# Ledger of designs, part 256: VHH binders against q9p7j3

Target 1, 174 residues: q9p7j3
Amino acid sequence: MILPLFPETQVHVFVYENVSNCAAIHEQLISQNPIYDYAFLDAATILYKKQVYSAIIRALEDRRDEQMKTKTIHSEVILSLSPKTEISSAFRQFSMTKKSKNIVVVKIDSKLTEEEEFERLDKLVEGNRVEFSDEELQKLIDFKVLKKNYKLDPSTLENPLASILSSIALRGYS
Below, E stands for the ipSAE of ESMFold2; O stands for the ipSAE of OpenDDE; V2 stands for 0.75 times the mean of E and O plus 0.25 times the DockQ between their complexes.

## First folded at step 20 (VHH)

Design ja7 (framework vhh_6qgx_2; at its last look DockQ between E and O 0.80; V2 from the best seeds 0.67)
Fold by ESMFold2, look of step 20:
Structure ja7 (fold): chain B 174 residues (1-174), chain A 124 residues (1-124)
Amino acid sequence: as target 1 above (174 residues)
Amino acid sequence: QVQLVESGGGLVQAGGSLRLSCAASGRTFKGYAMGWFRRAPGKEREFVATISWRGSAIFYTDSVKGRFTISRDHAKNTVSLQMNSLRPEDTAVYYCAATPGYAIYNTAEEYDYWGQGTRVTVSA
C-alpha cells in the first residue's frame, strides 16, 4: 500500500490470529535479529485500520522532520500508537508479548510486493492470516485494554475513534 | 456549536490568483488534519489538498500540484489555500473539511466536519 501523504514509501500491514510462536518471535525481537525488522503489535490493542495507519503516518512525519525518539521506524510506530510520550509505557501497552495470541505486523519501506513480503513473514509467524480490516480487528480487540491504553472517558465512549486518532497526531503537542 | 466557514471565493481571470481561508469556531481542532475539496457543476466533490495537524505532512491532487499551496495557522485557528495560475477547470465550489488524526484515503467520507463552501469562478 502507498499512503498518499508519503507516496514514496511502501507499507504493508498483516494480521494473524491464533499465533502459536509469539514467545519465539519475542526472543528474536529482544535479540534485535534484522530478519524480524517489523513492528509486531498485540492485536488486543488495535480496533481500527485508521489507528494503525495514523501511527504509521505519525512515525513517518516524525522521521521526515528528524523528531523520531526511537532507533527504528518500526519501533517509532509502536511509540506513535500511544497518546503519551513515554517510550517504555508505549512498548508495554502496544507491543506483542510472549503471551500474545493475535498480532498486527507492520512493514515500512518495503521493497517487495505485498505477496512477496507475506511470503517472508509467513516463514516467521505460525498463525492464520486474516484480512487487515475493521471487521477482523474488532473480533480480536480487548475493549478493557483499549479503554485503559487511551484513558477513554464518558465524553469519548460514543466516539472513541476520534479521540484515539487525534491523540496519535497530537502526542507531545498538547 | 462547531462550524467551518470558508471565505475568499470570487471571479478571477485565467492565470490569476485567489486565497481561500477557512475559519473554525466552537473548537480548535487539536489533533485534526484539514483538507480542501471542490465540486464542479454536476460532479461529486473531489479531493484537492490535505495538511496534518503539525503542518508538515501535506498532499495535493495532481491537477493542482505546484499551483496551489495549503497552509494552517493555529493562532488564528484557520486553514488556507493559495491558488495561483488559475485555470477555467478550477471553477468549483471549494469546501474546507476536518478529520481527526490524519487524512489517509483522501475521500470525502473520512472527514467529519465540513464548511458550506465558497464559489470560485475562473473565466477564460
Scores: ipSAE 0.824, ipTM 0.912, lowest interface PAE 0.7, mean pLDDT 92
Fold by OpenDDE, look of step 20:
Structure ja7 (fold): chain B 174 residues (1-174), chain A 124 residues (1-124)
Amino acid sequence: as target 1 above (174 residues)
Amino acid sequence: QVQLVESGGGLVQAGGSLRLSCAASGRTFKGYAMGWFRRAPGKEREFVATISWRGSAIFYTDSVKGRFTISRDHAKNTVSLQMNSLRPEDTAVYYCAATPGYAIYNTAEEYDYWGQGTRVTVSA
């Protein structure tokens, strides 16, 4: 897909459930294998599509403005999900772990169609692809983790979207 | 009570300029994107411009590119629209709007808060 603010940048987002090889993927990420050039997110931490898109936009803005805090655009997406400025905290909060079962995968600067990118990614991920939608994300979310990551309180739990999106936007700008 | 209040509208000749301002009150719109929409007589409300909280994400509808400039002042909790080289087709009621998160939307349905509007009339 093409984001309105960044028409020259193609972005793809995929959701996988019941992934059996997260540990193996994680090892490849640690070793910085270039074929794993994606942002691998724990789906347990993602509730809305807008949450992911907001992080992507934030990362792209940072890159455009030469203000990236991390090494790669994909790591910047992970950082951008967090209300905290600490990179390590952001990764602990949102990145896929060895124990993850469901993941959201983001590709920035893709030169492939969505289907082509999927075919490539499908060779790396052993799981079931599901639709990238709020409905599907809602099935995968861990609300305990979500509440912790964004410090949600009872007043925001009925509609946490605004709080989440604002938190993302406010990182480093309190 | 949350309010967005527009000001700066008026009558101007074609080729002239106006600066619209929107002041937010009742809450802080920290982390919110701000935008401008307009409704011409007999037409539907349409997107004009939006700006992210950071102020770095901006985009315009095509018809105003190069003529309009959106900006915001966090300290004053305001968003502004500098309109230059105005055309009769720019005649409309201009509305300020706010939405949480980044300014990635150009549809009215994505905005949660709205002002009452300020009228801009551009004469030929």
Scores: ipSAE 0.437, ipTM 0.753, lowest interface PAE 1.3, mean pLDDT 93
ESMFold2 (binder alone), look of step 20: mean pLDDT 84; pTM 0.866

Design ja8 (framework vhh_6qgx_2; at its last look DockQ between E and O 0.87; V2 from the best seeds 0.83)
Fold by OpenDDE, look of step 20:
Formats: structure tokens, C-alpha cells, sequence
Structure ja8 (fold): chain B 174 residues (1-174), chain A 124 residues (1-124)
């Protein structure tokens, strides 16, 4: 996929449910294994496609402006999901954990087609790929976690999209 | 009530310049991307330009690249479109629009708020 704002950057997003090896993946991420050069997100924290795309755009924007707060574009995507500037908080809020069951995987700067990238990633993730859609994400979301992460109030719970997207855009803004 | 109000339209000769402005009121639009669309006579509304809240994520439709510049002023809660080297094919009603977060797509359906539009006429 090509984002309109960044036509030179190819992005792929995959969703996996019932992943059995999140703990193993997490260990590889901690060890900074280059084969796992993706952003691994807990699907329980993701409600909309636009949420993920907004985080990606924010990260790419930061990179372009030489204002990345993290070491890699993929870690910046994770940070960009958060309304908080603290990196550790962002990772606690949105990154895949050893206990995660469903995940969203983001690849930035891919040199491969979506299918090729999938084949590569499929060797790393033991789970079932599902469609990257709002419908599928809605099945995987934990609304308690979502509410906590974005401090959603009752008035925004029926349609939290605008609040979430605005929060992503406003991170670090004073 | 939420409003986007465009201004700056008018009649100009080919090769001339205009500066459109859009003033937002009724809400802060903090964290919203702002954009410009246009509708030429007998045509559908089309994307012109968008700018993120931070002001660094910008892109244009191909036909206006190098000629138009989008900018925004948070203090004034405005978005502007500097149009240089105008062409007759730029003749249209120009609309200001806003969407929460980032503009991911260049389609009008993505934008939640719209102005009433300002007319730009470029004579040959």
C-alpha cells in the first residue's frame, strides 16, 4: 500500500488472530533480531484502520522532519499510536506483549509486494491471518483498554474515531 | 455551531495569483487535518491539497503542484491556499474541509466538515 502523503514509502499491514507464539516473538524483539523488523501491535488496542494509518503517517512525518523519538520507524509507529510522549508508556499501551493473542503487524519501507511480505512474515507468526478491516478489528478490540489508552469519556464511546485520531495528531503538542 | 468560512475568491487573469483563506469557528479543530477541494462547472468535487495539524504532512493534486501552497495558522485557526500561475482550468468553487487526525485519502468522503465555498474564476 502507498499512502498519499508518502508516495515513495510502501506500507503493509497484517492482522493475525489466535497467535500462539507471541512470547517467542516478544523475545526476538527484545533481542533486536533484525528479522523481526516490524511494528508488532496488540490488536486489543486497535479499533480502526485509520488509527493504524494515522500512527504510520505520524511516524513518517516525524522521520521526515528528523524528529523521531525512537530508534526505528517501527518503534516510532508504536509511539505514534499513543497520546503520551513517554516511550515506555506508549509501548506498554500498544505494543504486543507475551500474553497477546491477536496482533497487528506493520511494515514500513517494504521492498516486497504484500504477498511476498506476507510469506516472509508468516514464517514468524503462528496464527491466522484475517482481513485488515474495521470489521475484523472490532472483533479483536478490548474497549476497556481502548478507553484507558485514549482517556475516552462516555460521550465519545459511541464513536471514538475522531477523538483517537486527534489524540494521535496532538501528541507532544503544547 | 461549527463553521468553516472561505474567503479570497474572485476574478483573475491567467497567470495571476489569489490567496484563499478559511477561518474555522465553533470548535478548535485541534488535531484535525485541513484541506482544500474544488468543483469546476459541470464537474465533481476534487481534491486540491491537505495539511496536517503539525503542518508538515502536506500533499497536492498533481495539477497544482509547484503552483499552489497550502498553509495554516493555529493561532488564528485558519488554513490558506496561495494560488500562483493560475490557469483557466483552475476555475472552480473552492471549499475548505477538515478531518480528524491525518488525511489518509484524497477523497471528500473522508472529511467531516465543509465550508460553503468561494468562487475562483480565471480568465484566458
Amino acid sequence: as target 1 above (174 residues)
Amino acid sequence: QVQLVESGGGLVQAGGSLRLSCAASGRTFKGYAMGWFRRAPGKEREFVATISWRGSAIFYTDSVKGRFTISRDHAKNTVSLQMNSLRPEDTAVYYCAATPGYAIYNTPEEYDYWGQGTRVTVSA
Scores: ipSAE 0.821, ipTM 0.905, lowest interface PAE 0.6, mean pLDDT 95
Fold by ESMFold2, look of step 20:
Structure ja8 (fold): chain B 174 residues (1-174), chain A 124 residues (1-124)
Amino acid sequence: as target 1 above (174 residues)
Amino acid sequence: QVQLVESGGGLVQAGGSLRLSCAASGRTFKGYAMGWFRRAPGKEREFVATISWRGSAIFYTDSVKGRFTISRDHAKNTVSLQMNSLRPEDTAVYYCAATPGYAIYNTPEEYDYWGQGTRVTVSA
């Protein structure tokens, strides 16, 4: 996929449910294994496609403006999901953990078609691929986690999308 | 109450220039992207340009690229569209709009807030 705001950048997003090897993946990420150069997100924190695309765009905007705070574009996506500037909190709240069951996986600057990227990723992730769609994400979300991560009150839960999306774009500028 | 109010429309000869302005009131639209759309007579509203909250992520529809420039001013709570080398095909009502976060798909359904429009007529 190419996002209009960054037409030179190929992006792929995959969703997996019932992942059995998150601990092994986590070990590879800690070791900085280049084969695992993706953003691995806990799907319990993701309700909307637009949430992921907005974080990707924020990360790409920061990269172009030389304002990235993390070492890689994929780690910057994880930070960009957060409404707050603290890097360690963003990773705790949004990254896949050893206990994660369902994940969203982002590849930025891909040189591969979606099918080719999937073939590589599918060798790394032991789980079932599902469609990247609001319908599938809604099945995997934990609303208690979402509410906590974005400080949503009960009235905002009726229309949380605007609050979440504006928080991603506004981070650091309050 | 929240309002977006466009201004700067008018009649101009082909090859001329106009600058549209959109003033926001009742809200500063923190964390919102802004955009311009236009509706020519007998047609549906079409995307023209968008600009991110920070002002650095910008996208133009192909037919205006190189001729139009979108900008925003947080101090004045405004977004502007500088339109150069105008053509009769640019004749339309131009609308300012706002969407939370970033404009992703460039469709009217993406935008939550709309102005009433300002008319631009480009004569041959």
Scores: ipSAE 0.803, ipTM 0.901, lowest interface PAE 0.7, mean pLDDT 92
ESMFold2 (binder alone), look of step 20: mean pLDDT 84; pTM 0.862

Design ja9 (framework vhh_6qgx_2; at its last look DockQ between E and O 0.01; V2 from the best seeds 0.00; counts 0 for: pae O 9.8 > 2, placed apart)
Fold by OpenDDE, look of step 20:
Structure ja9 (fold): chain B 174 residues (1-174), chain A 124 residues (1-124)
Amino acid sequence: as target 1 above (174 residues)
Amino acid sequence: QVQLVESGGGLVQAGGSLRLSCAASGRTFKGYAMGWFRRAPGKEREFVATISWRGTAIFYTDSVKGRFTISRDHAKNTVSLQMNSLRPEDTAVYYCAAVPGYAIYNTADEYDYWGQGTRVTVSA
């Protein structure tokens, strides 16, 4: 996928449910194995495609402007999901953990087609790929976590997307 | 048994420098992020700096940015904190800590292992 504002950057997003090896993946990430050069997100924290895309765009913008707060574009995606500026908070809020069961995987600067990238990633993730759609994400979301991460209240729950996107956009500008 | 042992603390004048070192023993702490915390007299323990396993992710508390540098040596199984331009408000007991995972944390509750601490005193 090519984003209009970043035509030179290919992005792929995958969703996996019932992942049995998150702990193993997590260990590889701990070791910073370059084969695992992705942003691994806990699907329990993701409700909308636009939420992910917004984070990706924010990260790419920060990179473009040489304003990245983290060391890698993928870590910047994780940070960009958060309404908080603290890197550690963002990772605690949104990154895959050893206990995760469902994940969203983001690849930035891919040189492969979506199918090729999937084939590569499928060797790393032991789970079922599902469609990257609001419908599928809605099945995986933990609303308690979502509410906590974005400080959603009853007045914003009617349109949580707007609140989430605003939170992402306003990070660092409050 | 797993141990973290800090060293390098002492008395220094304002504007001076110290280098703290933390040696890990009992295990390699592979895949662990390492961090430094400090507790000033009469204050709670606060985050200072953290570094990921491979050292590609580093995070500092704002008050030490530009003055402190965290690093680690895998061969020696150590983490260090170079402290420059020290200030009286940097006076504290400094603790080394370790946490499993690739993510870095600035909260003490996330860290599983702690050293006994080394005292740093900065005089005016």
Scores: ipSAE 0.010, ipTM 0.249, lowest interface PAE 9.8, mean pLDDT 91
Fold by ESMFold2, look of step 20:
Order: C-alpha cells, then structure tokens, then sequence
Structure ja9 (fold): chain B 174 residues (1-174), chain A 124 residues (1-124)
C-alpha cells in the first residue's frame, strides 16, 4: 500500500491469528536478526486499520522531521501507537510478547509486492493469516487493554476512534 | 457549537491569486489534520490538500501542486490555502474539513467536520 502523505514509501500490514511461535519470534527480535525487521504488534491492542496507519504516518512524519526517538522505523511505529512519550511503556503496551496469540505485523519501506512480502513473513510466523480489516481486528481486540492504553472513559467510548487517532498525533504535545 | 467557516472566495482573472481561510470555533481540533476539498459545477467533490496537526506532513492533489500552498496557524485556530496561478478549471466551491489524527486516504468520508464552503470563480 502507498499512503498519499508518503507516496514513495511502500507499506504492508498483515494480521495473524492463533500464532504458536511468538516465543521464538521474540527471541529473534531481541537477537536483532535482520530477517525479522518488522514491527510485531499484539493484536489485542489494535481495533482499527486507521489506528495502525496513523501510527505509521506519525512515525514517517517524525522520520522526515528528524524527530524519531527510537533506532528504527519499525520501533518508531510501536512508539507512535502510544499516547505517551515513554519508549519502554509503549513497547510493553503494544509489542508482541512471548505470550501473545494474535499479532499485527508492519513492514515499512518494502521493495516487494504484498504477496512477496507475505511469502517471506509466512516462513517466520506459525499462525493463520486473516484480512487486515476492522472486521477482523475487532474479533482479536481486548477492549479492557484498549481502554487502559488510551485512557478511554464512557464519554470517549462513544467515539473511541477519534480519541485514539488524535492521541497518536498529539504524543509529546499534550 | 463546533463549526468551520471558510472565507476569501470570490471572482478572479486567470493567472491571479486568492487566499482562502478557514476559522475553527467551539473546538481547537488538537490532534486533527485539516484539509481542503472542492466541488466544481457538475462534478463530485475532490480532494485538494491536507496538512497534519503539526504542519509538517502535507499532501496536494497533482493538479494544484506547485500553485497552491496549505498552511495552518494554531494561535489563530485557522487553516489557509494560498492559491496562485489560478485557472478556469479551479472554479469550484472550496470546503475546509477536519479529521482526527491524519488524513490517510484523502477521501471525503474520512473527515468528521466540514465547513459550508466558499465560492471561487476564475474567469478566462
């Protein structure tokens, strides 16, 4: 996918359910294996496609402005999902863990078609690919986690999308 | 009550310039991107430009790139569209709009708030 704000940057997003090897993936990430250069997110924290795209746009905006706080664009996506500036908190809240069951995987600056990128990723992830859609994401979300991560209360639960999306854009300025 | 109000439209000769402004009231739109759309007579509404809340992620439709400049001023709670080198094909009603976070697809349906529009007529 090409996001209009960043027309030279190819982005792919994949969703897997029932992943059996998150512990193995996690070990590869801490070993900094370059084959695993993706953002691996816990799907329990993601309700909307726009949530992911907004975090990607925020990370790319910060890269363009030389305002990135983390070492890679993929780690910057993880930070950008958070309404708060603490890097370690963002990773604890949004990253895939060894105990995760469903994941969202982001590739930025891809030189491959979606199908080609999927072929590579599918060798790494033992799980069932599902569509990246609001319909599938809402089956995998943990609403208690979502409420906690974004401090949603009854008034913001009427339109949680707007609250979440504005939080991503405002991180560090609110 | 929340509203967006456009101003600065009018009649101008081809090659001329206009500056549109959009003032927001009843809300500061913190964390919202702003955009401009236009509707020519007999045509559907089309995307013109968007600007992120911080003012650093900007995108223009191809037909206006290099001629139009979008900007925003948080102190005034306004967004502006400087339109230079105007052509008769730029004749339209211009709408200001706001979307939480970022404009992702540049489609009208992603925007939550709309102004009533300001008419721009460019004479040959």
Amino acid sequence: as target 1 above (174 residues)
Amino acid sequence: QVQLVESGGGLVQAGGSLRLSCAASGRTFKGYAMGWFRRAPGKEREFVATISWRGTAIFYTDSVKGRFTISRDHAKNTVSLQMNSLRPEDTAVYYCAAVPGYAIYNTADEYDYWGQGTRVTVSA
Scores: ipSAE 0.795, ipTM 0.902, lowest interface PAE 0.8, mean pLDDT 92
ESMFold2 (binder alone), look of step 20: mean pLDDT 84; pTM 0.859

Design jb1 (framework vhh_6qgx_2; at its last fold request DockQ between E and O 0.78; V2 from the best seeds 0.83)
Fold by OpenDDE, fold request of step 21:
Structure jb1 (fold): chain B 174 residues (1-174), chain A 122 residues (1-122)
Amino acid sequence: as target 1 above (174 residues)
Amino acid sequence: QVQLVESGGGLVQAGGSLRLSCAASGFTFSEYTMAWFRRAPGKEREFVAAITYEGDDTFYADSVKGRFTISRDHAKNTVSLQMNSLRPEDTAVYYCAAASYDMGTPVEYDYWGQGTRVTVSA
């Protein structure tokens, strides 16, 4: 897909459930395998499409403004999901781990169609692709983790999206 | 000032052992995943081993699995690589590296040592 604010940047987002090889993927990431040039998120931490898009947009804005806090656009996406400024914390909060079962995968600067990108990614991820939708994400979310990550309380839980987006947008401000 | 200082390299016969050590300073060691890389003559740098923040997970290249062991000492801010059953193809300059994250995306290591040379003779 193309984001209106970044027409020259193609973005793809994929959701996988019942992923069996997260540990193997993790190993490839640590070993710097360039084929795995994605942002792998734990789906348990993602509730809305707009949450992901907001993080992507923030990352792209940071890149545009030469204000990235991390070294890569994908790492910046992960950081951008977090209300915390600490990189390590953000990654621990939102990144896929070896224990993850469901993941959201983000590709920035894709040169391929969504389907072509999927075909490539599908070779790396052993799981079932599901639709990138709020409905599907809601099935995968861990609300305990979500509440912890964004410090949601009964009041903010009345409109979690607003709270999450605010946290993303105002990281480092509050 | 961030520093990664490798030590322990040298000449060893095939089948022998070496223990490399990397002393880290200038950053919060406990928040970084530590790794070893190596570059053989005429080859590109390659991943050897890594150990996560708390030391609970270790990773190894296929070529060194079962022979090399990575460990870390948080109290001393050191990471070590025990290399057993060394082979001539293990000959390389070994580099210590540190990363602020180890998941989510291909890891970009923030800090690198100058390297220590390991030579394994046939």
Scores: ipSAE 0.913, ipTM 0.951, lowest interface PAE 0.4, mean pLDDT 95
Fold by ESMFold2, fold request of step 21:
Structure jb1 (fold): chain B 174 residues (1-174), chain A 122 residues (1-122)
Amino acid sequence: as target 1 above (174 residues)
Amino acid sequence: QVQLVESGGGLVQAGGSLRLSCAASGFTFSEYTMAWFRRAPGKEREFVAAITYEGDDTFYADSVKGRFTISRDHAKNTVSLQMNSLRPEDTAVYYCAAASYDMGTPVEYDYWGQGTRVTVSA
């Protein structure tokens, strides 16, 4: 898909459940295999489509403004999910780990259709693709993790989206 | 002042062994994933081995698997690469590298040493 604010930038987001090879993907990331040039997120940390799109938009704005803190747009997306500015903390909180069961995968600057990108990604991930939707994400979220990552208080429990998006938008204003 | 200083390189005959060491300073060693990369003459730098900050899990390039062993000593802030059954194709400058995170994307190694040369003669 094309984000209206960045019309020349094609973005795809995929959700996989029951992933069996996160440890193997980890090995490929450590060795810097360029075929794995995606952002791999733990689905336990993602409740909303807007959460992911807000992080993507923030990363693209920082790239446009030459304010990126990380080396790639995909690593910048992971940083942008965090309310904090520390890169290592963001990765440890939001990225897929070798123990993850469900993942969200982001591709930015894709030269491929969604289906073409899926065919490439499906060779790398051993799991079941599900729709990138709030309905499917809600089934995969860990609310304890979400509350910890964004420091949600009881007053925001019925509508945590605004608090989460505010955290993403306000990062770096301190 | 982060520093990674490699040592232990040299000339060795094919079939021989060599042990590389990398002394690390200026960061919390236990919080970093450590790796070895190498660059052969006329080639791009390539991954050799890594040891993770969480759990000390080890990873190896296919070309060295079974012959090389990465390990680290948290008390001495060193990472080592034991290289056995060396081949002329292992001739390269070997670089120590460190990353503060090792998941999510292809890893961005924050710090690199200047390298130590290994020459394997036929």
Scores: ipSAE 0.783, ipTM 0.889, lowest interface PAE 0.6, mean pLDDT 90
ESMFold2, look of step 20: ipSAE 0.781; ipTM 0.889
ESMFold2 (binder alone), look of step 20: mean pLDDT 84; pTM 0.856
OpenDDE, look of step 20: ipSAE 0.908; ipTM 0.950
ESMFold2, fold request of step 21: ipSAE 0.779, 0.734; ipTM 0.888, 0.867
ESMFold2 (binder alone), fold request of step 21: mean pLDDT 82, 83, 83; pTM 0.845, 0.854, 0.853
OpenDDE, fold request of step 21: ipSAE 0.911, 0.910; ipTM 0.950, 0.950

Design jb10 (framework vhh_6qgx_2; at its last look DockQ between E and O 0.86; V2 from the best seeds 0.78)
Fold by OpenDDE, look of step 20:
Structure jb10 (fold): chain B 174 residues (1-174), chain A 122 residues (1-122)
Amino acid sequence: as target 1 above (174 residues)
Amino acid sequence: QVQLVESGGGLVQAGGSLRLSCAASGFTFSDYTMAWFRRAPGKEREFVAAITWSDDSTYYTDSVKGRFTISRDHAKNTVSLQMNSLRPEDTAVYYCAAASYDMGTPVEYDYWGQGTRVTVSA
């Protein structure tokens, strides 16, 4: 996938359900295994494709402007999902943990086709790939977590997307 | 000013033990995952062990499992590495490191110590 504002940056997003080896993946991340160079998100925290895209775009913009708060583009994507500026908070809110069951995986700066990237990732993730769509994400979301992460209230629940996107876009602006 | 200061390195015979310690200052210790790395002569730096900030989970590289134990003291802002049954291949400079996150993507560590040398003789 190519984003209009970043035509030179190839992005891939995958969704897995019923993942059995999140703990094993987590261990590889702590150990800095480079073959796991992705952003692994907890699907329970993701409701919309545009939420993911918005975070990716924010991260890419920060990179472009040399304003990244984290060391890598993938860590910046995770941070960019959060309305909070604290790195630890953002990661606690949105990252895959060893207890996660469903995940969204993001690859930035891919040199491979989507199919090739999937083949590589499929060797790392033990779960079922599903379509990256709002319909599938809606099945995996934990609304309690979503409401907490973005401080959604009854007035914003009818259209949570607008609130989410605003939170992502305006992080750090006050 | 952020500081990580390692101590405890030295010369030991194969089968012996050492305990490394890292004293941290200048940042909120409880919000960071602490880790040990090592660089052997002629090799690249490699991950050895980590203890997470989130739940004090411990992780080890395969070659040290069952022999090394990482622990942290929140009251003293220290992280330790107990190394037992040492082998010549454990010879390296050992570095303490701290990371502000420990999940979601390969961890990048923000702070590093100067290192302490461990030499294991045959």
Scores: ipSAE 0.858, ipTM 0.932, lowest interface PAE 0.4, mean pLDDT 95
Fold by ESMFold2, look of step 20:
Parts: sequence; structure tokens; C-alpha cells
Structure jb10 (fold): chain B 174 residues (1-174), chain A 122 residues (1-122)
Amino acid sequence: as target 1 above (174 residues)
Amino acid sequence: QVQLVESGGGLVQAGGSLRLSCAASGFTFSDYTMAWFRRAPGKEREFVAAITWSDDSTYYTDSVKGRFTISRDHAKNTVSLQMNSLRPEDTAVYYCAAASYDMGTPVEYDYWGQGTRVTVSA
């Protein structure tokens, strides 16, 4: 996919459930294996497609404006999911860990079609690919985690999308 | 304010052992993922071993598995690399490195030491 404001930037988002090799992927991240240059998110933290796209857009805007806080666009996506500016906290809250069961994987600046990128990623992730959709994400979310990450109260938890998107868009201006 | 200082390098014959140490000032190792990298003459820097802040899990490049052991001492604020059964191919400058996170993307190591030289003779 190409976002209208960023016509030269191809983005792919994949969702996997029942992933059995998060520990092996984690090892490759530790060793800086460039084949794994993606953003690996814990699906327990993601409720909406728009949540992910808003973080991608924020990261791309910060890159365009030379305001990135992290060294790569993929690490910037992870930071951009957070309502806070502290890098370590964002990674603790949103990243895949070796104990994760379901993941969302983001590739930015892809030179491949979605199908070609999937074939490459599918060699790295041992799990079941599902559609990147609100319906599938709702099956994988942990609402306790979502509430804590975005400080949602009962009124906003009923319809949390606007609060979450505002947190992503306004980070650093509060 | 933040400094990493390696020690313990030297000349050793093949089959021998060395213990490298990395001391930190300005922060504690328990809050960071610590790693060793090495650069052989004429080659690029490569990953050797790491110990994660999140759960003290250890990771090794394939060529050193079973021969090298990474560990940390929280009281002394040091990380060590015990290097056994050394081979000439292990000859390199060894660098200590630290990162503030260990997940989500390929890890960005923010702090680096100046390196300690290890030479393994046949």
C-alpha cells in the first residue's frame, strides 16, 4: 500500500496468530540481522488498523520533517504508537517479545509487492497469517493492556479510537 | 558521562583461554542489553554475544557457541566474556556495547567502548 501523502513510500502490514518462533526472531533482532528489518509489534497492544496507520503516518511525518528520535523508520513506528516520548517505554509497551503469541509486522520503504514481501516474511515467521482487519485484531487484543497503554477510562474504553488516534497525533504537544 | 571500558585482551596460543571484562560508568548494566562485537583485520564488525536486560537471556553467534560465555556482575556493574578453546579466527579487536531496548526491531546499540585486542597465535 501507498499512503496518499507519501506517494513514494510503499508500506505493508501483516498479522500473524499463533506464532511459535518469537524467541528465534528476538535472537535475530539482538544480533542486528538485517533480514529482520521490520517493526515487530505485539498484537495484544493493537485494536485497530487506524492505530497502526496513524503510527506509520506520524513516523513518516517525523522523518520528512527531520524530527525522528530513533535511528530507523521501523523503530520510529514503535515509538509513534506511544502517547509518551520516552523510547524505552514505547518499546516495552508495544514490541513483540519472545513470549508474544500474536504479532503485527510492518514494513516501510518496501521495494516489493505485498505478495513478494509476504513470501519473504513467511520464511521468517512460524505462525498463521490472518487478514489485517479490525475484525481479526479484535480477536487478538488484550483490553487490559490497551487501557493501560493509553490511559483509557470507562467512557473512552467504550469507543477508544479517537482517544488513541489523538494520543498518537499529539504526542509531545501535551 | 557514560563510558564503557574493555579489558583483558592479549596474546594467547590456540586452545587457550581469555576473559574479557567491560566496566561501565554513568549507568548500570542491569538497565541495558549488553553485547560484545569484534572486528578482525580487514573485516567488518560482527556480533559475538549478548545478555539482555529484560531477563538476562544470552545469545551467541554460531561460531562461538559452546566456547564463549557472557555473564554480568550487577554488584560490580561489569559484563564479562569468558573465551575458551580460542582459535586463530577469533583474533580481533573486541568491543563492548550497550542498548536501551532489546526487542521490536534490529537492536540499536547506543554506547560503544574503545575495544581490547585479542590475538590468537597458531
Scores: ipSAE 0.639, ipTM 0.829, lowest interface PAE 1.1, mean pLDDT 88
ESMFold2 (binder alone), look of step 20: mean pLDDT 84; pTM 0.848

